# VH-VL binders against Thioredoxin-like protein AAED1, chloroplastic, part 14

Target 1, 196 residues: Thioredoxin-like protein AAED1, chloroplastic, of Arabidopsis thaliana (Mouse-ear cress) (q9zuu2)
Amino acid sequence: AITGASSGAGIGKGTADSLDTVKVLDLRGNEIPISDLWKDRKAVVAFARHFGCVLCRKRAAYLAEKKDVMDASGVALVLIGPGSIDQANTFVEQTKFKGEVYADPNHASYEALEFVSGVSVTFTPKAAMKILESYMEGYRQDWKLSFMKDTVERGGWQQGGILVAGPGKDNISYIRKDKEAGDDPPVEEILKACCA
Key: E = the ipSAE of ESMFold2; O = the ipSAE of OpenDDE; V2 = 0.75 times the mean of E and O plus 0.25 times the DockQ between their complexes.

## First folded at step 6 (VH-VL)

Design m20 (framework fv_navenibart; at its last look DockQ between E and O 0.03; V2 from the best seeds 0.00; counts 0 for: pae E 9.5 > 2, SAP .5 > .496, placed apart)
Fold by ESMFold2-Fast, scan of step 6:
Structure m20 (fold): chain C 196 residues (1-196), chain A 122 residues (1-122), chain B 107 residues (1-107)
Amino acid sequence: as target 1 above (196 residues)
Amino acid sequence: QVQLVQSGAEVKKPGSSVKVSCKASGGTFSSYAMNWVRQAPGQGLEWIGWIIPILGTANYNAKFQGRVTITVDKSTTTAYMELSSLRSEDTAVYFCARSPYLFEYGSYFDYWGQGTTVTVSS
Amino acid sequence: DIQMTQSPSSLSASVGDRVTITCKASQDISNYVAWYQQKPGKAPKFLIYDASNLETGVPDRFSGSGSGTDFTLTISSLQPEDFATYFCQQYYSDPYTFGQGTKLEIK
């Protein structure tokens, strides 16, 4: 997994270059270059495994708890999922997520960022415990949204990650690639990357 | 290997409650849920609900909500299903069945108990 | 609730026959279907998951296919031990629901 920069190493430069051709869809179906999400502002960008994912919904919730802190720092909170616009709209209606939501139905951002994929990294003892904890806390999985046919057609289940980028299209200051389902960074690490 | 062993047959009067047990052995506790499924004589299978044994968290089919309670005793690895306000149409064989807790899927049932016959009559 | 309807309800066949049992969901359930075999007086036995994946230890004469709303269980060459009732199950949505069963009988 790639973490935030510790020196003048320029961590994230090659990643920014890989994203140049990637577009995501807003909730109205407009194509937006992904780097426009952090061109003129800093953004925390959470990549969901899919829009029905209980662990991804829990992550969206704990990031949203810090939205006021992000707003005070001029930082946008963004969630991207690898599904359709309809699935993204269902996610927003069910979760009432307070950040911005975008759809990436072709998984172009996930491929450019080289996020992990596979059933074996989706179902691990650690992931199972985190799912059980999430259910105990009141989070639920949407089974209708839980299956991404295109993910299965690629031979594996998509993992997500977290990016902190901007201001500036080439400025990626933090990247975390989830190693398995439920592999969450401490929220304090994200706040340090975006807001301190 | 995983084995599920259920309690013996019960005969109950209408309006009473029944509590059936299912003792699990031979498996791990971290990656499965325990389900209850019933089958009326000569008929098909009907899902009642499930519990995650390690957490004690249960989920029920709406048809049984308010009448069914599924619990677990972690120390004996035993799941229980209690069904109240019994009616004659509750006469059935009750099975416990384990499902893998797969992140991206609902559940299929890979191991089954032998079944417990519950007869409701007066 | 998602309704699962099996066809036929009963089928007579001889050892060595190819047998096909169908299962239809009332709505699109992708591939979230399992198949079970139940012999008289016994608990169901798990055969197939995700519509087409055979459980370890199940003979390869059993196969499953289908997606969306239409699913099929095929036994390529019936053996004496295969005479049983077969059930499909969907696990796409709560509550989990089963087909009514198909009884496979000796002709």
Scores: ipSAE 0.011, ipTM 0.501, lowest interface PAE 9.0, mean pLDDT 80
Fold by ESMFold2, look of step 7:
Structure m20 (fold): chain C 196 residues (1-196), chain A 122 residues (1-122), chain B 107 residues (1-107)
Amino acid sequence: as target 1 above (196 residues)
Amino acid sequence: QVQLVQSGAEVKKPGSSVKVSCKASGGTFSSYAMNWVRQAPGQGLEWIGWIIPILGTANYNAKFQGRVTITVDKSTTTAYMELSSLRSEDTAVYFCARSPYLFEYGSYFDYWGQGTTVTVSS
Amino acid sequence: DIQMTQSPSSLSASVGDRVTITCKASQDISNYVAWYQQKPGKAPKFLIYDASNLETGVPDRFSGSGSGTDFTLTISSLQPEDFATYFCQQYYSDPYTFGQGTKLEIK
């Protein structure tokens, strides 16, 4: 139901079906079907570009600022990043992110949700301004994670998005696909979707 | 080219506060993190916290949370560290130190002040 | 907090010797390690970042290596000015922590 320039994905069983075979890894390396993340509770699921991205770290922080609102509504905060468990653990240690973190090393969730990818949507003037703004707010890029070979090979130009789903494996109520790096929705839009 | 010049030695009584200054020159003050690190006599180094001057945002080692305040004055390119409720264990040389990157996570320290000796005694 | 454990705590050596100082982290910290030299009464001097990258002006007799938990500072041919205390430091996660130091003494 929600329509925007950066998000055009449909909502419902078709989207849920695209995720049927998708698994992610928890921080200990256990495989988790992605739909298990919202089968028994509603979740806000942020899909990062990669674990070293300053823009993604800022988005994670602004969602985490609302974690008490999400908790009061019984809504989990989840972040998924493309990459290894080691990269995910580095992200958690460096950012102190209060939500759950999962790794998708084969990018299966990104492929299934058809998130945008490409150099032209990664290196835009708007993204550059958002990077500078994020640095001014104290967020920092991890350049080692950003230029690890498996980050570059698997998703250096990968964009992310935000999903609100559950309770119930098929119950996807909101999806937003980022059109370019730094394409952040207002947090109020997410709260309306999860916590109305 | 970058120089960090700190205020002079301080002798303090237990329970009081100390404020150490660190004046930066020869670089961009506002865009880099300024850190404080201390060294007790004959001991190793202990990170206290940092501040990013352009943002005014400070981050503290939890050990010092509640007793330390790090501030900046951008007009004089000077950082300050104030430590309150002093104890004898706070006797140390206090250094300011600059992180080399505006846009990088973490903090290693490429330029250091000369140190300020703070002695806490009756 | 991430502990950085240096070894040895002190070391005696002669000019021209090759010396090695090790630093072990309490967890995997990738290569987020810096090394410093400190002489008595002076501030630490920055030598190496990211475990192996020499700062500008540091003599090439200094080298660093390691990743994960084990890190090494090597001086390939010790000079008189190298007698000092050496510290490793991690910046993988705050609080940023230092090793206890290795005092490098003559003879």
Scores: ipSAE 0.007, ipTM 0.579, lowest interface PAE 9.5, mean pLDDT 83
Fold by OpenDDE, look of step 7:
Structure m20 (fold): chain C 196 residues (1-196), chain A 122 residues (1-122), chain B 107 residues (1-107)
Amino acid sequence: as target 1 above (196 residues)
Amino acid sequence: QVQLVQSGAEVKKPGSSVKVSCKASGGTFSSYAMNWVRQAPGQGLEWIGWIIPILGTANYNAKFQGRVTITVDKSTTTAYMELSSLRSEDTAVYFCARSPYLFEYGSYFDYWGQGTTVTVSS
Amino acid sequence: DIQMTQSPSSLSASVGDRVTITCKASQDISNYVAWYQQKPGKAPKFLIYDASNLETGVPDRFSGSGSGTDFTLTISSLQPEDFATYFCQQYYSDPYTFGQGTKLEIK
């Protein structure tokens, strides 16, 4: 079952249509239509709250652990974060994330996908516990990235999610919108969506 | 645009208390920390403390610990700073200033109030 | 507390001059430094954050550099409206502290 998505046969197309005009930036600063990321291939796309987010880094890590399965299935692993290309590059340098990374400095994809945003959904007791757990597991937040103005001006409260799409621009097969920080789905759910 | 509007000038006697207000508008009051910074005549800037409205938690410069109280009224998006046991050296312009925060970590001051002059004299 | 030692305390310059102000931290504070401009009777104005990032709306003749303990604010070509007092500030740890200021006066 698709979680975080409205029910109906046209949900994927509607979502794809909303993304039709959205551009993201690769690590070199090239503008890329987001839908091109899954136009000719299937992709697992993780949307981070921001590039410094410890919970986002944990998510990136557990997805990366399954990259061999994704590769075997011809599925690309992609991470998109709000912020500059410099932040994206810093993220890659720090985390050594093996998937593709893109920046969305305008949060256009987040808006198109209608991800939730708010302090109340970011700073929850559950989220706090998840943060503590992540630290206990060895993950760290980058505070410099977290304090950058473009992140802060959005409050740092933008939530992310996970999308499975392609091949084909309109082929959205899975969407998970985070209800709060650290709202990670089981990785098996993602694998079922992308690679089953 | 974010605006911070402070209360008017105060003249106080030594030993008394002063309470300065700072009303925020045009932004997300709860998503930022509100700081108080003062500047004595001809002197530099001194950070007094901050409050995180969403949490209601305040942090103070140890120099003012026990003598300063920072509060907020979320309904009116107003921050307050009360300084007690006033001394002549407390004569200064007091500024409220917004800062980004993440959890318990602060940052720079991106918007400032116009300042409130507090004069302590016998 | 982290001390921010700003220099010079004052300097005189002419319109069109290149001006450099320095700030030294008492410890390594990475790039957690902001710069402000203050005119008489006014609140400080936010100019630079993270040592080198220019605030939106600030003229590009302003620039910041530095990391660790040594930081610099540079005005490439001084304009009449730039005569003011400038402050550095660290936000590495509380209590947040400021430099003592540099008064930039007309020569």
Scores: ipSAE 0.022, ipTM 0.600, lowest interface PAE 6.8, mean pLDDT 89
ESMFold2 (binder alone), look of step 7: mean pLDDT 90; pTM 0.934

Design m21b (framework fv_navenibart)
Fold by ESMFold2-Fast, scan of step 6:
Structure m21b (fold): chain C 196 residues (1-196), chain A 124 residues (1-124), chain B 107 residues (1-107)
Amino acid sequence: as target 1 above (196 residues)
Amino acid sequence: QVQLVQSGAEVKKPGSSVKVSCKASGGTFSSYAMNWVRQAPGQGLEWIGQIIPIFGTANYNAKFQGRVTITVDKSTTTAYMELSSLRSEDTAVYFCARSTYLFWDSGSEAFDIWGQGTTVTVSS
Amino acid sequence: DIQMTQSPSSLSASVGDRVTITCKASQDISNYVAWYQQKPGKAPKFLIYDASNLETGVPDRFSGSGSGTDFTLTISSLQPEDFATYFCQQYDNLPYTFGQGTKLEIK
C-alpha cells in the first residue's frame, strides 16, 4: 500500500522521522544510516523475516528477476534482514542475490516501521502452504541459520515488508507490512510503485 | 527434560488395524512436529508420516497413503499412529520422534527426541 | 524421493581407530543432513544436524562434514561405547529418507 492512500502523509512523515535515527550494517560491518539508501536515488527495500527464511529467499529471487527493470528506472534493489552481518554474508553466499544486502541485528528498522511479530502470524495455514510450495519450487530453509540463537530469539517470529523510498530521505512513496508469514504483494504492484 | 513414552507391544492378524500411542511428558508440545518411523527386523529406518499439532494437519509418506492416519490429542499431549490393512511386511518396531522447534518456518526437521519403540507383529 | 546411500554397510574397527562413514544423496540437499546412532534394542540417538553441528552432550570425537550430495561422519578415536549402527537422514524434502545404516563392529 501507498502511504498517502492508506494512512495519510502525516503518518508517513512520522515514520520517516523515526527511520532518520536508524542505522543498518553493510556486509563489512560498517554502520550506514538507513535513509542514505534512498537519499540520492529511489530504492525498493525488502525486509526479510530472517536470513534463513525460505519465503524471504523466494521473495529475494523474484525481486532480483526484476532488477534489470529497476536498473533501467534508476532504482536500487535492497534487502534488509534482522540478523547479524555473518548471517547476511551467508545469505549472499547461498542465494547469489544481485541486490544490496544489509543487516539490522537489533530490529530498529522493523520497530520504526511497526512490522508485525508473533508466533501466531508465523504459523498460519496459509504460511504452511506457501512454505510447502516454495520447497516444491526449489527454495530451501537454512536450518543451520534458523537454529542460531540470534535468529530464533531476535528474528524468528518477526514479519517483514516492502518499502519504496527516495530520492530524498523523507520521501516514502510505498509501504506494505506483511500480515503473516508468506503475505507477499504481487511483483507488479511493486514495479508500479518504483518504476511506472 | 522431554520424554516420549509409547504404548506396549501388539500382535495383530493380517487385515486388521493397529493404533500406537506416543505421550510427550515435560516441555512444550505445540511447538514441535511429531513423526512416526518404523524399522523392520534387522533393517533400516523408514519414515511413515508426521503431524503438526498446531495445525492439526498430517503429512504422509506416499507408500502408506490410504492406510495410515496420524492424530493428536492436545489435552493429553499424545500423538497416535493408526495403520490399517496390516500385512506381514508391516512387522516392525514403530518409533515416534520429535522435530525440534517449528517445522514450517523457523526450526529444525532433525529428530532430537525418540520414543522407546513399539513392536508390532503381524502374523496369522 | 531422495535416496540416501551409506557406505560401507558394515565396518570392523578397533578401539582407538579413526572411523569414517559416508552418505550420498541422489540430489543436492545442501546441508540438510542429520546423523543418528542406534544400539541394539534401543531407539536411535541424535548426534549431528545440518551436516556438521554436534548435538549438546555428544562427545567431541564425533564430527560431520559435507554439503550438496556427499556427507561424512567421522569418529576420531573409537571408544567401546561407539560400536553401534549409524544412520544418515535428509530433511531437504518430504518424504524424509534415511540411509540403510552402517554397522560398526568390533574387529
Scores: ipSAE 0.000, ipTM 0.448, lowest interface PAE 15.0, mean pLDDT 76

Design m22 (framework fv_navenibart)
Fold by ESMFold2-Fast, scan of step 6:
Structure m22 (fold): chain C 196 residues (1-196), chain A 124 residues (1-124), chain B 107 residues (1-107)
Amino acid sequence: as target 1 above (196 residues)
Amino acid sequence: QVQLVQSGAEVKKPGSSVKVSCKASGGTFSSYAMNWVRQAPGQGLEWIGQIIPIFGTANYNAKFQGRVTITVDKSTTTAYMELSSLRSEDTAVYFCARSTYMFQYPGSEAFDIWGQGTTVTVSS
Amino acid sequence: DIQMTQSPSSLSASVGDRVTITCKASQDISNYVAWYQQKPGKAPKFLIYDASNLETGVPDRFSGSGSGTDFTLTISSLQPEDFATYFCQQYDNLPYTFGQGTKLEIK
């Protein structure tokens, strides 16, 4: 049985403590403590499986559609992927994503947040159906990027999640861990967590 | 249980092409990568390439440099390997083999179910 | 490409013997090694995955060990049906590569 991903406003201190030593890379390769992303602002942080993932790209587009609402509330939209800086730059160029993008090539944030991993949860029948539906909607997976050894080494079977945090390094108000590829929460749930 | 059944033996002239089939029965065909591996007489195993049927994505060993094409027919649950510009050194038994897990990332797993093999002899 | 080298290329043994076959990778492949048994005129049979995990239905006299670059297949008490050629395979990286094989022959 797939154990349900935890979703819970108010899970702050323990999770924040686990992230204290975690750093991510900006698009230029600078190391940034992950908690700096929400130290002085609230942020919606989406964690991708990898930068070539069609379902992750669809989620990024879906969240970006609500960026005006987030901006009005003073909330940053952030995407983190477990790939390289080069892969992150390719993602930005191909998708034109309007939020901030960071790379976590050592998977430290995914480990600290205890995100789900495994082939069986990455490519479930439900995920396969969503991939086919996403292709019908015009979204495409970068298969070269998705199946490169570097992508596999940098968490190709890793699942993502969504975090709402800040302002303040210890203030984590929402965590959702994806149970399988394409396990999307309703956007309204995210908007309530960040912007209500 | 999943079973792989391959087409019969072929005798070909140098410079021709051969197309070998591998029909899967039982289980979920589309989600598992199908691999092709050959074995020359008295020699070891050599990986040729793979395809993931649901996506149609193929990966090839660079050694076969544009001579090999791997395809699938999902409606008949059959994978094909076509090798062109045949040379005497292509004489071998050709096996199809299924990857261990669904939707495997290329380079990341073993082969649990094998076809019986197809002997291809290239001679003038 | 990752090269897999088996040792020995052949060996002769008697029923009841303990036999070990070694496989060496040209670079660190963690535990991403499988072992196969092949009898003349037949397809390879899957025995072991992730260096040490025995496939369902394979007799427990077969075992695997190793990590990094050095891997071993052991048959603890040879049976008549075990005389065959054995191959290791790495699946750390494409292209998939196999050892040259070890032929296990009856004395």
Scores: ipSAE 0.000, ipTM 0.454, lowest interface PAE 14.6, mean pLDDT 77

Design m23 (framework fv_navenibart)
Fold by ESMFold2-Fast, scan of step 6:
Structure m23 (fold): chain C 196 residues (1-196), chain A 126 residues (1-126), chain B 107 residues (1-107)
Amino acid sequence: as target 1 above (196 residues)
Amino acid sequence: QVQLVQSGAEVKKPGSSVKVSCKASGGTFSSYAMNWVRQAPGQGLEWIGQIIPIFGTANYNAKFQGRVTITVDKSTTTAYMELSSLRSEDTAVYFCARGSTYLFDYPGSEYYFDYWGQGTTVTVSS
Amino acid sequence: DIQMTQSPSSLSASVGDRVTITCKASQDISNYVAWYQQKPGKAPKFLIYDASNLETGVPDRFSGSGSGTDFTLTISSLQPEDFATYFCQQYDNLPYTFGQGTKLEIK
């Protein structure tokens, strides 16, 4: 009902089939089929651009603010980032994020969901410079992440998204693909999808 | 309107610690960085450090690193600055100040200070 | 660290005068400068951001200018309530740094 988001008819088996072969890593390095995250429960799954991104903290923060509502509805809060398990563990240690965190170092989930990639859809040069400066001056010291190396190795900027799925591997009830960095939907839209 | 109200004046002995509080009202506490700035008598302003309340993550000026700890209590919308191993040169007025950037718009290091506490005088004297 | 050098340290002026205060950064900080007014016994009051943007509620007689390394605060027609100490601040990079202050006194 909002640009870039979809729910209801037209979401489901096709998207679920694309995810059926995708695996993510838990914080211990175990491979988990991504659909197991919502097989037996409903989940709100936020996809970060990368674990070192300050905008990851913004999205994690507003979703975490509503975790008590999600818990009351039997809904899991999950964050997936396209980095290593070491980066995921550093993210958890530094942010104290109360949801579940998984790593997808090969970007398989991002490819399956066809999330947008490219510098032209990410942010303005001024915003980019200030975000990177913030990381280098404070956030990187705290997290000890190799942001620039990861970005270079990937070949470009990866966008994220938000998914509401389950219970049931084929039950995908909401998807929003980010169009640019900081393209967050209103939290009330997410709550309506998971918890209404 | 945002208001920041700080705790009262402190007189401390050299080698002790002081903990100053800053209670915020009239706005979204967690969505803005909270900063601490001091001013010695007749001198300029010196930035001590900042905290992002929503995450509890703090950054400190290297000059104070190892002696300063900035924390928050989100339930009381209060930020704290604790300075240890006090010396006479730590005698100053200590201010809390809110960073100007709403973190959900542009979370960066681009902060000037749009609201200030009234200041807390800390005197270190034997 | 970025050093902010403010001049003069003090100046004497009369009501109705045009006064200027200068701030120099040790490196290019684009336009990331704020100006503050501080009266004795009070906290600083925010006046200007991004070198030239006036905060809502601040009188139009205050203006800022500059970019790169050289910045100026101007009061076009000084009023009695303007006698105070003024500070510049850079927010281009951590740690945040301030000028030493300029005390504006009655002539």
Scores: ipSAE 0.000, ipTM 0.449, lowest interface PAE 14.8, mean pLDDT 77

Design m24 (framework fv_navenibart)
Fold by ESMFold2-Fast, scan of step 6:
Structure m24 (fold): chain C 196 residues (1-196), chain A 123 residues (1-123), chain B 107 residues (1-107)
Amino acid sequence: as target 1 above (196 residues)
Amino acid sequence: QVQLVQSGAEVKKPGSSVKVSCKASGGTFSSYAMNWVRQAPGQGLEWIGQIIPIFGTANYNAKFQGRVTITVDKSTTTAYMELSSLRSEDTAVYFCARETSLFDWGSSPFDYWGQGTTVTVSS
Amino acid sequence: DIQMTQSPSSLSASVGDRVTITCKASQDISNYVAWYQQKPGKAPKFLIYDASNLETGVPDRFSGSGSGTDFTLTISSLQPEDFATYFCQQYDNLPYTFGQGTKLEIK
């Protein structure tokens, strides 16, 4: 619920430099420089807490509802999760997500973007209410995936964010870092950044 | 160890209501979702609804929506299920059961069950 | 609503037998299946979660398997205390739903 978004001239300089060495994995395990996702196109890139995250599944769903608008504007919809390729494939199978999905098992993109992490930001009262609301709407945590060794050992408390970047590897026009679990920006704010 | 203790058997007339209690001990009450499940004589298990005590929010099976209310009293670590407009087909054993997942980060199975409360609806 | 269909509805077996009970979901539920044992007049007892993980204190003769829509509970060498009714449950989505039960009877 607190503003964490930024946009405008100059925003991409330090951030783009931090991402230069970052690679993500496609669903087949190929290493792709993350900046290739927006080198030749504009992209909305949603970063999940993990692939089992109920709030991340809800975010994927509400962004997917706007895919037609993004497509009309030449904008790609991308989701990155801090898990394995197997977890990414399971996410696609379970959610039928209409955008592109990539895995970042070493969390390099999250570190480069300085996304927040910690038990206190995951267990806020606001985060708890968002989880409950998502559960009532039919979104479920992948409990098995949430308690897998990888998720727990990497802290399990990693927050995500949303990025609008491209066209051009150095062109980052919008960054929103989640302050707590379920800290979703209004979809209209994302559409203004990518598509208006 | 966690224990769920339910109130005693009830005999009710059609059209009345019944309120069954489930007292939790030996664990953290507010951190887990509490569920109600019934079993008619010789039949299988039917989920009625749940409550997340930390928020006081309840979810109900559509079959019972409008007739059932699930509440908690955190001070006595007790969950309640009230079923109104009773019919003969409501005759069943009613169980409370706790989900395994903390803070309802997702749906989960039931690790602890109350002993059951028999509710008989007869004229 | 997700429908859970158990087979068989009843099964007669002898001590020492290998027993298999199956459960089918009407849609893909990944591995979000639990199994319970219920003896007459008692509450269900939690046996297995996430299709194949054995709850602490449950004898290792019990095992579960499956993913997607098809799930199985196996008792490798039936003991006298195992004669009971067994239920599967999905917890992928609300409302929670159970199989209709399999009554395991002594032959």
Scores: ipSAE 0.000, ipTM 0.461, lowest interface PAE 12.4, mean pLDDT 76

Design m25 (framework fv_navenibart)
Fold by ESMFold2-Fast, scan of step 6:
Structure m25 (fold): chain C 196 residues (1-196), chain A 121 residues (1-121), chain B 107 residues (1-107)
Amino acid sequence: as target 1 above (196 residues)
Amino acid sequence: QVQLVQSGAEVKKPGSSVKVSCKASGGTFSSYAMNWVRQAPGQGLEWIGQIIPIFGTANYNAKFQGRVTITVDKSTTTAYMELSSLRSEDTAVYFCARSYLFDYPGAFDIWGQGTTVTVSS
Amino acid sequence: DIQMTQSPSSLSASVGDRVTITCKASQDISNYVAWYQQKPGKAPKFLIYDASNLETGVPDRFSGSGSGTDFTLTISSLQPEDFATYFCQQYDNLPYTFGQGTKLEIK
């Protein structure tokens, strides 16, 4: 299986190491180490496909319905999207989302967590090398290696997920990687991971 | 201008395999994926899989995983789709179709004429 | 898998009519929709990509619109050669999936 839900004490070590260099932007544009989001508290962190995504907004809404339960358990509700700070601010203004929102315009958190893209099977390291070789041999589209990766992600191929982490930077207790857009886990599974 | 030309109609027995060819003329494999799509009589279109020749990679619809193999011969600019363990439900017209990798990357701008595969005993 | 559902499945119209065909995705696919025309015994013909962009050589009477989950193909003034089956297709994620088709028939 490429994606699924995982929970347990053994998850945190490798995943925490992958996130160590990752920073996200708050709504004012300040760089925040992503692990600071759960350093001093437990957090449910939902990763959106992009801020304009209708299904991602629906996920934000169903998680927000359980914010009172999370608050009672001392758990923060966080949404991260792979867009710009302007897109994040527009999302907050349009949705009135009750949780915290952060932007990851470079998709570093999505890469570190190895979230699924439908085209990612096609764009392996071997495939990336062949793309670069083809470009250098004169086979050209209006793309470069880095832009092609962005194009895949901006094209809606990038999937999100849900993480439950903290308290403690290395304490990651639940990971769900979406298989496709709208692949929502049962809310009770998330509540068990964060709040029971 | 690229044209996709497919091999001729096939009549096969249940349990056998079929290999359909799709030859590209007037171009190279440098900027596109080759896809296979089928259409059962009176039914809609169903994507089988793709090969991306410049990457040497193939992706398959899970429904056909284990029964289908898509390959390419770059020297003859020909793509192949081999489907094994044939059933009567595999009776369909099989199309090859081109999609660009970076311009509307899953839209099929050029199609082959189709190959009718009939599975009967 | 992303499901694509077209409405109506069949439509009867006269030359000169404005015809609208809709396509609904089971989840957000942004604007990653193509439309095809298929005549009996022929391969599909590419009409529209990215929901609203016409392929070169396609008459201006064809137009597409929509984003997210709801998409529309419109023919502003139907011509005799337009009687065919029309399919939408999503290419937001693998596997690529098609609508069931809308057959446009002479009234």
Scores: ipSAE 0.000, ipTM 0.434, lowest interface PAE 16.5, mean pLDDT 77

